# VHH binders against PRELI domain-containing protein 2 (PRELID2), part 5

Target 1, 189 residues: PRELI domain-containing protein 2 (PRELID2), of Homo sapiens (Human) (q8n945)
Amino acid sequence: MGVSVDVHQVYKYPFEQVVASFLRKYPNPMDKNVISVKIMEEKRDESTGVIYRKRIAICQNVVPEILRKSLSTLVILCWKKVSILKVPNIQLEEESWLNPRERNMAIRSHCLTWTQYASMKEESVFRESMENPNWTEFIQRGRISITGVGFLNCVLETFASTFLRQGAQKGIRIMEMLLKEQCGAPLAE

## First folded at step 4 (VHH; framework vhh_ozoralizumab_d1)

Design G12W (from a15l with L108W)
Fold by ESMFold2-Fast, scan of step 4:
Structure G12W (fold): chain B 189 residues (1-189), chain A 128 residues (1-128)
Amino acid sequence: as target 1 above (189 residues)
Amino acid sequence: EVQLVESGGGLVQPGGSLRLSCAASGFTFSSYGMYWVRQAPGKGLEWVSEISYSGSSTKYPDSVKGRFTISRDNAKNTLYLQMNSLRPEDTAVYYCARETPEYWFSLWEGSEPYFDYRGQGTLVTVSS
């Protein structure tokens, strides 16, 4: 019915530095697919200190490019009939809950554009590492659910897996670059 | 609604000690980092000390490091500044201040502290 990809990364940097780098992630020259990110809503809960943010990201629709690289010409021609290939950009809604007191941050994002044929959702957590309080764990689950395309579902699931894995690895590389630039060498212990 | 009320200031001789207190109300004190900042006559605001929401982390500029100690009692919603070995250059109005979320992400990278609420201040005069 769908495809899911799980990622677990330890950043050997304190939680606060990792969260700061995450919030500075866009605009970024390493990710030309992200066109803009706009903060739509921000609230602080006075009782818990939790900071809620809602952001809208506008990203290039990279599906046509990935399909061109990954699939045979005949399969690509069939996929051009799917609505997902007709939109020039994708809108993503991101909600985050930052808890400075507990040193964790939950993030949920989902695609607003792919509603007829597919849904894409990501859930992520940054938290203080249980191995070392000066390290930060990043756990992410991406899911793509494909509906309304019948006989193409198995082909689209293969593509979806590749898309999620490539996106996750790109995100990790951007974070590593920002942490090295802003904070220097990782903390070893 | 958010209120910070400082107390404990006064006149002391060089080498003396004072303890300042700040009573917080109108917010969940235990969820916010807190600062002490001061303003000497004819000068701008100077950051004096910082404490995390739990009290586990403190930070000081070199001008007061080793002489001043910031602490907090989350059960009493009270912030303290213990000032030892006071010098004439410590003469200032001392303010209790609450952190802002905006600066929570930048404090470790050498950024200046942000605060959104500050009390009325308490005057500390160090003079012989």
Scores: ipSAE 0.000, ipTM 0.113, lowest interface PAE 16.4, mean pLDDT 72

Design G12Y (from a15l with L108Y)
Fold by ESMFold2-Fast, scan of step 4:
Structure G12Y (fold): chain B 189 residues (1-189), chain A 128 residues (1-128)
Amino acid sequence: as target 1 above (189 residues)
Amino acid sequence: EVQLVESGGGLVQPGGSLRLSCAASGFTFSSYGMYWVRQAPGKGLEWVSEISYSGSSTKYPDSVKGRFTISRDNAKNTLYLQMNSLRPEDTAVYYCARETPEYWFSLYEGSEPYFDYRGQGTLVTVSS
């Protein structure tokens, strides 16, 4: 069916610094899967001050390699059904709504590749921490759903949950590194 | 039991050439993509080349493209890096690395590096 992974993190940095670092995060030497990120649309709502951005990310397609290496006998038997997943890169669409007045940012990411066969989505929020106004909370939910390959669902869903969790942890580490480089030491209570 | 053993490093003058080798054991070499990565003094790891499991696809960053060639011999479980037109900036410890069988990836919050095992490295020094 589907796999969901939830993440909650506190960055001990002001909201404005965290958002700036997030928007500068890719390309990054520590994440070779993200090839490029381009801004496709940007507009400001003059009444609310909310800044909307739409970005397209081009990422390396790792699915065929994972299936080839990790599923020995099943990979051979099922390759005909997963050949439709063989593309060089995948495209992700990201929409973000930055609210500087309320110090929050909502982000929605959606895979544009394989939409007929799989759904891959992430929703994220950065917001001023309720514990300390100089800290920023990050909350994210990732979801992957596979359609039309039912006999592989259990294996693919197990892989999907591990990939989402590990990727989120890596992203948090990259953000902390960028914040330290760009902004100095975290702010104490 | 997974082992990667690099060799072929040494001192060369600018404009010179070196060929690095990596002997792989403890896994089915022909089932994995392979990488060469390097670390210059006081710097982080830098990816310098990759090759698919069959050898049919290779990739290079602009810094070495046209000068370095990655290749493999699956019958001998050996990976190679032919380095031509060497520059002082190529001075680094070069590591042979095996691609990870499972990429740790979220849609784009981040991913783990592509490799899970790395050899001991071989030093390449480019100077007069």
Scores: ipSAE 0.000, ipTM 0.179, lowest interface PAE 12.4, mean pLDDT 73

Design G3 (from a15l with K59Y)
Fold by ESMFold2-Fast, scan of step 4:
Structure G3 (fold): chain B 189 residues (1-189), chain A 128 residues (1-128)
Amino acid sequence: as target 1 above (189 residues)
Amino acid sequence: EVQLVESGGGLVQPGGSLRLSCAASGFTFSSYGMYWVRQAPGKGLEWVSEISYSGSSTYYPDSVKGRFTISRDNAKNTLYLQMNSLRPEDTAVYYCARETPEYWFSLLEGSEPYFDYRGQGTLVTVSS
């Protein structure tokens, strides 16, 4: 079993400005859950011009708070009994492939902290919009699968969608704020 | 043509203060984020401060946080840097810089900020 959440957003800004804002997204005062982001590796492909970047983000564990917002006493009780969910921080590895010539960027993130018990993966694409070359399309899919926690797997995966959805919405709001502040008003049709 | 002209630099004693100004022309100043960057003798460029297009958000590295204040006057197309409690380590040429559409390329290629548009700079010397 697994949980997935899909997001589709159009930013009415050129691709280059959207990518720049994404790269500057963290650290951000609006999202103190992201503690640090470090660049571990960066390479440029001579033939294609594609820029590969690997980053590691350290984030505060927000899973306990998301579960507490559930109205289910059983879910809250199960969270209190599952100590593996109470780690202080979560580490995420992000890989990106930026193609300046084709005006697109692919991003893949995965969680490093709970690999024995959970798989948390996110795939995203920024690309020039087909509707207007001065707009940028953003498509994202997040997936969470939990294994090794026995009969609690199905209960925990039910709330994993809340984690993915809240994360995606916060990310979009931060991007819209940064684009508005750094680049001015969105481009009209 | 984009032009940025810095002024206000000079010689000051440690613990002193200076206010730098940057006059911008050739673009819609109120639509762009602005930066102050500096270059100490024999060193690379170092980011000093950043301000959003509206002036509502400002950012500083730990080396100057609490001592320097960036501000802007969009009606006058002018950027400011108020520098207090100056140290010998603050000795550098200070540049006013505009965030550009090509900004993301520099972010990917190096750890230091690179700006396509910056002024000629103003020298700040902190010495007894």
Scores: ipSAE 0.000, ipTM 0.104, lowest interface PAE 16.3, mean pLDDT 72

Design G31D (from a15l with S31D)
Fold by ESMFold2-Fast, scan of step 4:
Structure G31D (fold): chain B 189 residues (1-189), chain A 128 residues (1-128)
Amino acid sequence: as target 1 above (189 residues)
Amino acid sequence: EVQLVESGGGLVQPGGSLRLSCAASGFTFSDYGMYWVRQAPGKGLEWVSEISYSGSSTKYPDSVKGRFTISRDNAKNTLYLQMNSLRPEDTAVYYCARETPEYWFSLLEGSEPYFDYRGQGTLVTVSS
């Protein structure tokens, strides 16, 4: 139960440039919803060379705005009656595992806000493209599931789908802009 | 074994120019970003310039921006620093350094990059 959005993108830039741009993604003027990002934990595995990082992001809660702009009276009633949705900010935890030797990076993000009532999770992988070693493949799955809100779960999940899709597309646009700004034109085949 | 050998330093008058070179060996030069960093006598380390593995992206602190140019020749495994309009405060030992993934995470904090110094350095003295 829930909604999911899958993304598959090829960036025509080498892995090192794509990962560097991802790490520089926030703070960014194109995403004013991200208020702060703090690094909570960082460690390196000497045997594998894998670098683990844990970050916490504080973001503006845009769910009330999305619901308010809806023409559905049921959605408006849901927002007013479900006080758990009216927090000012949400907290996101991001864990990443960067493997410089194998040229891949795994990222897992989840929402720390509403954990008893909602699950908001995102899993991403950057890896060297099998088509061209100077290109980077990006695969991402976002999921939102809402429980504990009874018969309104289905209605809320419908709007969560729009939120996930818009977030994924914004992320791709920011990455493309950073890569162009920092690394120049994409590499031709 | 990773080796970086700097050359091109010397004595120059204020307003003069020098070109530094760094010969790299023991690794695939074209796979790594590179840095120039400097250390004035009795002072701390200062980042001077950065270049991506392909040469498409370069960065400079305000202290040298517009005066220094970093470049690279991947076919020759060589890094360069063109220094123009030199000032007495540019007097330092200049080091060539290789980027490592350990320092990528510092970029998000807006903090100064962290480096592993690999070369022996080359002395640049700007005085009359």
Scores: ipSAE 0.000, ipTM 0.107, lowest interface PAE 15.2, mean pLDDT 72

Design G31Y (from a15l with S31Y)
Fold by ESMFold2-Fast, scan of step 4:
Structure G31Y (fold): chain B 189 residues (1-189), chain A 128 residues (1-128)
Amino acid sequence: as target 1 above (189 residues)
Amino acid sequence: EVQLVESGGGLVQPGGSLRLSCAASGFTFSYYGMYWVRQAPGKGLEWVSEISYSGSSTKYPDSVKGRFTISRDNAKNTLYLQMNSLRPEDTAVYYCARETPEYWFSLLEGSEPYFDYRGQGTLVTVSS
């Protein structure tokens, strides 16, 4: 059982500007749910030039807000009775592989909270666009799979797609704002 | 959800032509690069052609370059392959395939493929 959301976006800005904006994305006033981001590991491969980073993000638990937007009293009452969902914060692990020579960056994120019951994963790529070397292609897939929560499985899966879609949309808006503020107008074809 | 349905295959004589079509549904077709790949009897998958999400960039291996043309109609969610000057060695099942973000991650893990979804295929037989 699972839900997934796919995103494909072209930023009409050079790869280096897009990556710099991504790495400086937080703190951001448009996303106050992200409390902190800390670099845990960083290393460079001498042969390839690839830079690996592992970061931990601490975010507000938004499950209560998502459930509050539900019109179902039963869903709200079920959440109030289930202690495993009442954590104040969610922890996300992000691994990234930046290849400056090939002008691409792979990113893999997963949720460290609730791992006994759910898998929440996101895979993303920034790469030089095949259409124009001054543009950057962004491709992302988010997945949520719930396997061990019993009667909550259908409830959580109902909201998982909304959660992923809203997260993706907010991420795109933040990146577009940062690129305009820091790099100026998009580059024409 | 995601579906790719190929059509247009058949029996043709050497030197003949065929046009393959692929109808895509269940995703935003205009967001993805697309591939044609083929599998000849007893052989592995071979990349035949690639087209960018907008249609402005195409790539071909030397084995089909100048004979095959890939194109797309984003308004109709349809991918095409025009095959000219067909040869017996072009005999294969032809698959329409969608570009995958997982390609970059698979390079780190040493796994294939280049695409995440492909259709059921359409058989092309080149024979006298």
Scores: ipSAE 0.000, ipTM 0.188, lowest interface PAE 12.6, mean pLDDT 74

Design G33A (from a15l with G33A)
Fold by ESMFold2-Fast, scan of step 4:
Structure G33A (fold): chain B 189 residues (1-189), chain A 128 residues (1-128)
Amino acid sequence: as target 1 above (189 residues)
Amino acid sequence: EVQLVESGGGLVQPGGSLRLSCAASGFTFSSYAMYWVRQAPGKGLEWVSEISYSGSSTKYPDSVKGRFTISRDNAKNTLYLQMNSLRPEDTAVYYCARETPEYWFSLLEGSEPYFDYRGQGTLVTVSS
């Protein structure tokens, strides 16, 4: 069902530094597909200490670019007939739960654009690494499924896996760059 | 198909020892942290131990720390739990579980721990 991409990464930096870099990740010149990010809500749970944040990201619609790179005239012609998918930007909602007491953070993102035709969801966790308390483990799952656009459902889902994989790899590179720039060299094993 | 198959449970007297094994298949075992969780009769799931994907780091709750040892053999796709100084309170069905983000989400939401892949379990009974 649909397409999915899984990521498992260890950042050799303390949890607090990784989370701070993550929250400052966008806007970033290495990823111009993310246009803006705004904090819509932020609150702290007094009993658990968990900090909830809700952010809205506005991203460039990359579907036309993905289809163009397919080199398939059939796919391109079919895309041209589905104008509803040709919006300039897409909106993503991100919810995060930061637990500074337990040194973990859960993140859930989903697409607000095209909800009638596509389910685009991403779930991520940052936590203190079991290998070294000065390192941070990052686990992410991205999932996309597309319905309601006829024979294009299968075609678009084929490209969704490339989109998720490229996004995940770019995100890791940006985080590594920010951590080195803002926090210095990684901590030794 | 992802499969986890536990073995090694049985009846043991208080103070005794058992070694549990879990055979994993259908996924890249060395890429996932692994858990042992247990469920005592009439109780919810309780986390018992955790091991990193490489096997270099382990974590235990205070209830079993010093008595239980988790280990793994990535070449054999096998997870182990060495249980020493067993107590009647350790009586439970023991499950091998693969790490998922949903596990941490369920803990942060205050709900029962969630595992997308859990074996059938192996029963450990500590009594005379």
Scores: ipSAE 0.006, ipTM 0.252, lowest interface PAE 9.9, mean pLDDT 75

Design G33D (from a15l with G33D)
Fold by ESMFold2-Fast, scan of step 4:
Parts: structure tokens; sequence; C-alpha cells
Structure G33D (fold): chain B 189 residues (1-189), chain A 128 residues (1-128)
């Protein structure tokens, strides 16, 4: 049940540059939707070199703006009846495991807001590409599961499907933009 | 056809003022938050100011806060940027941009401001 999107992308940049760009994606002073990001835990395993980080982000709830821009009377009516969507901010937890020696990184994120009604999760892996050691393979799965809102499940599932699809593509475009700005032209081959 | 057309750029002396305009067409202007962003020679895009769809909320980075004022006229589908106390470091091409709805899941959507449309830009040069 629920909605999922799977992404497989190759960034034509070395692993270290891709990871650095990802870690610089937030927080930054230009980000209008991220209110705060706090590192809750960070440790390095001396034997393996694996770096574990746990972060919590507080972000503006952009769902009301998305619904307003749709100009759908049905969506607006459902929004007014369901107070669970009317929170000022959403809270996200991110865990990451960076292995510099093996040149891979695993990331697990989930939404702490709306857990009574929805599960919003994302798992990602960056790894050195088998096609070219100067390229980075990126695999991501986003999943949204909505329960407990009854007749609104279909409306919210349709929204979630469009959301995940467009969000995945935007995320890829943003990473490509950041890599080009911070690291120059992609490594051809 | 979504279209944004900037105007009002030019050469101005340090300490001077300029007013930029952006004419929007092809969409319901009053339903979107609007932005001014700029790009200095050899630099990336920098967010300059933000205004809510109703005009009731505005935001600025510290670099321009107190000197720049964003405003809009929803009846005329026009966005404005009043720039006062201009400095040489304000030299850039200024773009009018329309908000894209977004959501945040780590690598999905991104945490950076994202614009789905921007105009051709208008050049502002601050020098004697």
Amino acid sequence: as target 1 above (189 residues)
Amino acid sequence: EVQLVESGGGLVQPGGSLRLSCAASGFTFSSYDMYWVRQAPGKGLEWVSEISYSGSSTKYPDSVKGRFTISRDNAKNTLYLQMNSLRPEDTAVYYCARETPEYWFSLLEGSEPYFDYRGQGTLVTVSS
C-alpha cells in the first residue's frame, strides 16, 4: 500500500565531490524552506572509517501552498476538513553512513510529522560507479503511505504520486546544478 | 505561455538608487510567490528578495536587508525591486523568478529555493 518512486542516476563526478555537494545541500543561508538543521549525533568508527551522522531538520510546511496553487475546489474543501495537514512546520530525521574507504554512503530519512496518519520515508545510496571510478551511482527510494484519513486516501495518494515523481526529478536537477557550480564540468567518458 | 520580462537596469553611481520592474504574463500572477535573484559575473545565482502571493510577507538576505524593497501590483501583474544605497558588489544581472511548489525529503525537491521560470534578466552596474 502507498506510493513509491525508485530512482537510479549516474553523476559523472567523483564520489568525494558528490558527497560533499550533498552534505552542503542544507543548511544554507539561502534556503527559504529549511528553518533549522541540528546534528544530533556524529561518530566515526576508527577501524572501518565509517562516519555516522544523525540530523533533524525543521522545514516550512509547503503543502498549503501546493494545494492553493492547484485551484481545486475539491482539494481545498478536503484541506479545510482535515486539520492534520494544517501544521506550521514539518520535522524530518536523517541518518547517514559514509564509508570513505569503500567509497559509498547510505542515507535514511523519514518524516516525524503526521506519523499518526502517514509514513514518509526515503532511502538513498551513493556509490562509486562500476562503469567508471570517476563517476558516482545514486539509487533512491521514496515512499509515502497514507492511513487513517478514510475517504481522503485517494485524493492524498494522487497528490503523493505527483509529488514524489516531480520531487525526484527536481532533486536530480538540483544536485547536477550544485555539482556544476561547485566542481565544474562533468567528467566525460 | 509563461513569460517574465525584466526592465529598469542600468549604470548607477555608488550610493545611488534604481527601480526594477518585471511584467508577468501567461499565469495567475496573484497565486504565486515571486522572487528577485541575481548573478554577478563569474558567480552563481544569489537570492535577493521574496514576496508572498498577497504581498503581505517579504524576506531578504542580510546582504540587501534595509537597502532593497520588493513589492508587487497584482492588478497589473507586475513585480518591483526598489534598490537604494547601491554598492559595487550589487553589480549583477537581476532576474525575476516565479516560485515552484516544493516539498522536502532530503534529496527529493532539495532544500534550496527552486524557480521554474525566470526572465532574461536586466543588467545593473554600480560604478562611477
Scores: ipSAE 0.000, ipTM 0.145, lowest interface PAE 12.9, mean pLDDT 73

Design G33K (from a15l with G33K)
Fold by ESMFold2-Fast, scan of step 4:
Structure G33K (fold): chain B 189 residues (1-189), chain A 128 residues (1-128)
Amino acid sequence: as target 1 above (189 residues)
Amino acid sequence: EVQLVESGGGLVQPGGSLRLSCAASGFTFSSYKMYWVRQAPGKGLEWVSEISYSGSSTKYPDSVKGRFTISRDNAKNTLYLQMNSLRPEDTAVYYCARETPEYWFSLLEGSEPYFDYRGQGTLVTVSS
């Protein structure tokens, strides 16, 4: 079945400032689940100027918290018997294509942990707003689908939309905080 | 269910004009950027025009700039493309498309543009 959440946000800041804030977003005190982010690959296309980056993020495993919120002893007991879910951290791979000439950036991330049992994907675009060249539009879609953990499939997916939405809201709040900290007040139309 | 239905295509002589329409339903039309894209016989998809959600900002590739005008009526959930000074090389199926991240990924990867939501298309033939 799966779960999907879409986000659309306008940051009233120039593209270059938004991208810079995004790239330095983690680690952050407001998001304790993201432990570290490491650049694995970076290359520039000489003809287009596009900069490709591959980053690996290490995040805390949130499954124990999700299961506690189920309020079910049976669910908790089943989790204790499923060794594959007992990892301390989750790894996310992020690929980004930054086009400074066109003032846009595409980002695609997916979960490397549990890939045979779960599909966790996020696709995002930052681009110059057509309404105002000093504003940046951010569009994101997150998708989670879980298979292969029995009756826990539907339990985990039930909380997936809440966690995707909470993650998106936290991300927007962190970005707004960083933009104010680094760039001052938002730009009026 | 997101639906986009194009109309207004037809046969026109070189130098002529056509106005295409796209009726949108199943989503909040005024909240999305919209595109016109085309596919010539035996060719890939080509981006034709882009319009902001309010209609205040538009973009065009050099191949149609100055000849084509994109516009929208948010009260009627309708997208338009006014095509003037048509050329034989404008012959194509024209599609109305809604903004998606896949479009940008396709462009950045150097692949054919991909749209999750596009209509069935309307054929424009420019021939004497």
Scores: ipSAE 0.012, ipTM 0.391, lowest interface PAE 8.1, mean pLDDT 79

Design G33Q (from a15l with G33Q)
Fold by ESMFold2-Fast, scan of step 4:
Structure G33Q (fold): chain B 189 residues (1-189), chain A 128 residues (1-128)
Amino acid sequence: as target 1 above (189 residues)
Amino acid sequence: EVQLVESGGGLVQPGGSLRLSCAASGFTFSSYQMYWVRQAPGKGLEWVSEISYSGSSTKYPDSVKGRFTISRDNAKNTLYLQMNSLRPEDTAVYYCARETPEYWFSLLEGSEPYFDYRGQGTLVTVSS
């Protein structure tokens, strides 16, 4: 089972500006959950022009805050006895494929922490808008599935759904702010 | 070998116009995104305009938007930059450049843009 959140957004800015803003997005004062991002691997395909990049992000562990909001004594007591959920930070691996010729970028992220208890994955695409070549379409799907913590699986997935939705909305706001600051007013049409 | 040869630069008064041309050879011109970049005296390289391989998409920084127009003729292997309403701050050597992976890495890192193949440049001087 699991939970998922889908996002579809049009940024009225050229593809290159949107991609550059995305790759420089973190760390950002408006998203204090992401504390660092490091580039681990880069390679170029000379024939296609595709640029592959692997990054590792270190994020704050938000599980304690999610469980605190449950206000359930049973849930809180169970969390206190599951030591694996108490790590200070979580690690996310991000892989991206930037295709400058086709003006698209695919991004896949997954959580490296808690892999025996949780699957946390995100797939995103930036592409030149079919409506206007100076606009950029963004499509994203986040998915969280939790297993191996008994009846807490459903409880944690319920809160994870809210977290994913709020995170997606915050991400859109941060991108719009960065694009406006760095690139000026959106392109009208 | 890959060659890019710019032409059309010169001395022009403020408010004037110039059309730059870039003749490309030694590669399949229609398969590459192309750029105009410039270097003003005492400054680094500045991106001026870009055009997709088909010519269907163009992009400009705010400093030249509405004044400059990039275009290409794939049948003639030629890139153009139409510059209108020229200002003293447009004074620079203008280079035609071909897309490379290093260009994209420089953008991603926030570094100075890097191009494998750029021409020798053509000087544009806007002065009275």
Scores: ipSAE 0.000, ipTM 0.141, lowest interface PAE 13.1, mean pLDDT 74

Design G33T (from a15l with G33T)
Fold by ESMFold2-Fast, scan of step 4:
Structure G33T (fold): chain B 189 residues (1-189), chain A 128 residues (1-128)
Amino acid sequence: as target 1 above (189 residues)
Amino acid sequence: EVQLVESGGGLVQPGGSLRLSCAASGFTFSSYTMYWVRQAPGKGLEWVSEISYSGSSTKYPDSVKGRFTISRDNAKNTLYLQMNSLRPEDTAVYYCARETPEYWFSLLEGSEPYFDYRGQGTLVTVSS
């Protein structure tokens, strides 16, 4: 029931550098699927120092492209018949809570497009590594669940797993590139 | 949508004055320390002025102290920079910028300042 992907990554860079790179991640030439990111809402908690931020990302709808690259004729025929999947762009809402005192950041994202038929959610945490205070641990869970498309629910969810896995790997590569460019070589030991 | 829109730049003779404005939207303007920063042709960003969220505290580098005055109108979500006794060295694109967490400045020491957001800028040219 549904599809999920879990990621656990250690960046050998201090928390502050990793978070700064994350906030500057888009637009990026390596990820043409993200068209724009806009800050919609922001507030600071005076007692805790926690900074809340809400962003809206507009992304290219890559579902037709992923399905088209499938070797299955049945899957290719499926996306041609399901009009709800043919929107040009998708909108993602991202909420983040940055805690500079505790050196952690929580991020929650969900898809605003297709909410009647699909749930697309992602939760991420950046935190100081227990192994080395100059390293940052990144934990992410993405989940896609599709309902209301009849017998095609299982077929579409199978390909959603490929989307989540490839997206996570691309995100890690972009972060590594930005960290090297902006902060230099990773910290050893 | 967070937006910072600068205006008021232009051509002025040495010794002249200009007033820059920055219209802010999409966030609680009255809760943030605001900055003016500038970038001269072929150079990096230079901090020009700082004003606290309430407007009660202002700071300036020695290069503009006594000549520039930063102010804000929280009811109108607007930031101002009054520039007097302008010099050719003041020629730059001027940007309105919003506060970042303090530790970001220490982390990014020796590189361009990190801001949560800055506008597209307004050009100030000081020449005869």
Scores: ipSAE 0.000, ipTM 0.131, lowest interface PAE 18.8, mean pLDDT 72

Design G33W (from a15l with G33W)
Fold by ESMFold2-Fast, scan of step 4:
Structure G33W (fold): chain B 189 residues (1-189), chain A 128 residues (1-128)
Amino acid sequence: as target 1 above (189 residues)
Amino acid sequence: EVQLVESGGGLVQPGGSLRLSCAASGFTFSSYWMYWVRQAPGKGLEWVSEISYSGSSTKYPDSVKGRFTISRDNAKNTLYLQMNSLRPEDTAVYYCARETPEYWFSLLEGSEPYFDYRGQGTLVTVSS
């Protein structure tokens, strides 16, 4: 149960350029909700060449704005009574495994805020495209499950798919902008 | 054969200007990010500037930001570095370099930049 959104995107750029742009993605003026990203841990496996990285992202809490857009006075008033959701920022933990020899990267992230009431998880893969080795395939699955906030469970889950979809689309737009700015025109074959 | 030939170095007084050039051959110049790196006597390589394929994106470390400008002419296979307000600390051999996988790994590891394809360099001396 819960809400999930799947994304599949092909970037017409080599794997190394896409990964470099991903690692340089934040902070970005197109996404004011991301306040900071810090590297907490980094390890390289010399036998495989795999680089493991753990990052913590701090993001602005957008739940109040989303509820405001509902245009329901009742929903807004009920939100004001639910203190557990009134935190200013949300923390996300991201783990990545970059395999430069096989030209793929796996990413797993989850929300550290509200873990008692919500599960917010995202799994992503960047890999060399089977269509063209100079292109990069990006596959992502986001999932939100909400429990423990009473009648707001139904309201928040109704909007969760919109949040995930809008977030994914914004991420794609930011990546396309960075790739164009840093790498020039896409590679067509 | 990949070849990079730097020119334009020389002796200048503090506050002076120089324009460095790098003539590239043996590869598709417009398909590579290009870099300027420098090495002062007895020191390691220091990244000075980077430029994307089209020239639309450039980056500089704080030590040269606002004073140096990197540019490229893909039709002429030439990379440039305009250096203004030169300081004695800018004295070094300047190399142009093209991107490599090892450079990308050096960024991730926070290690000294590594470039396989660089020229012989051009000496810039800033003194009275």
Scores: ipSAE 0.000, ipTM 0.132, lowest interface PAE 13.7, mean pLDDT 74

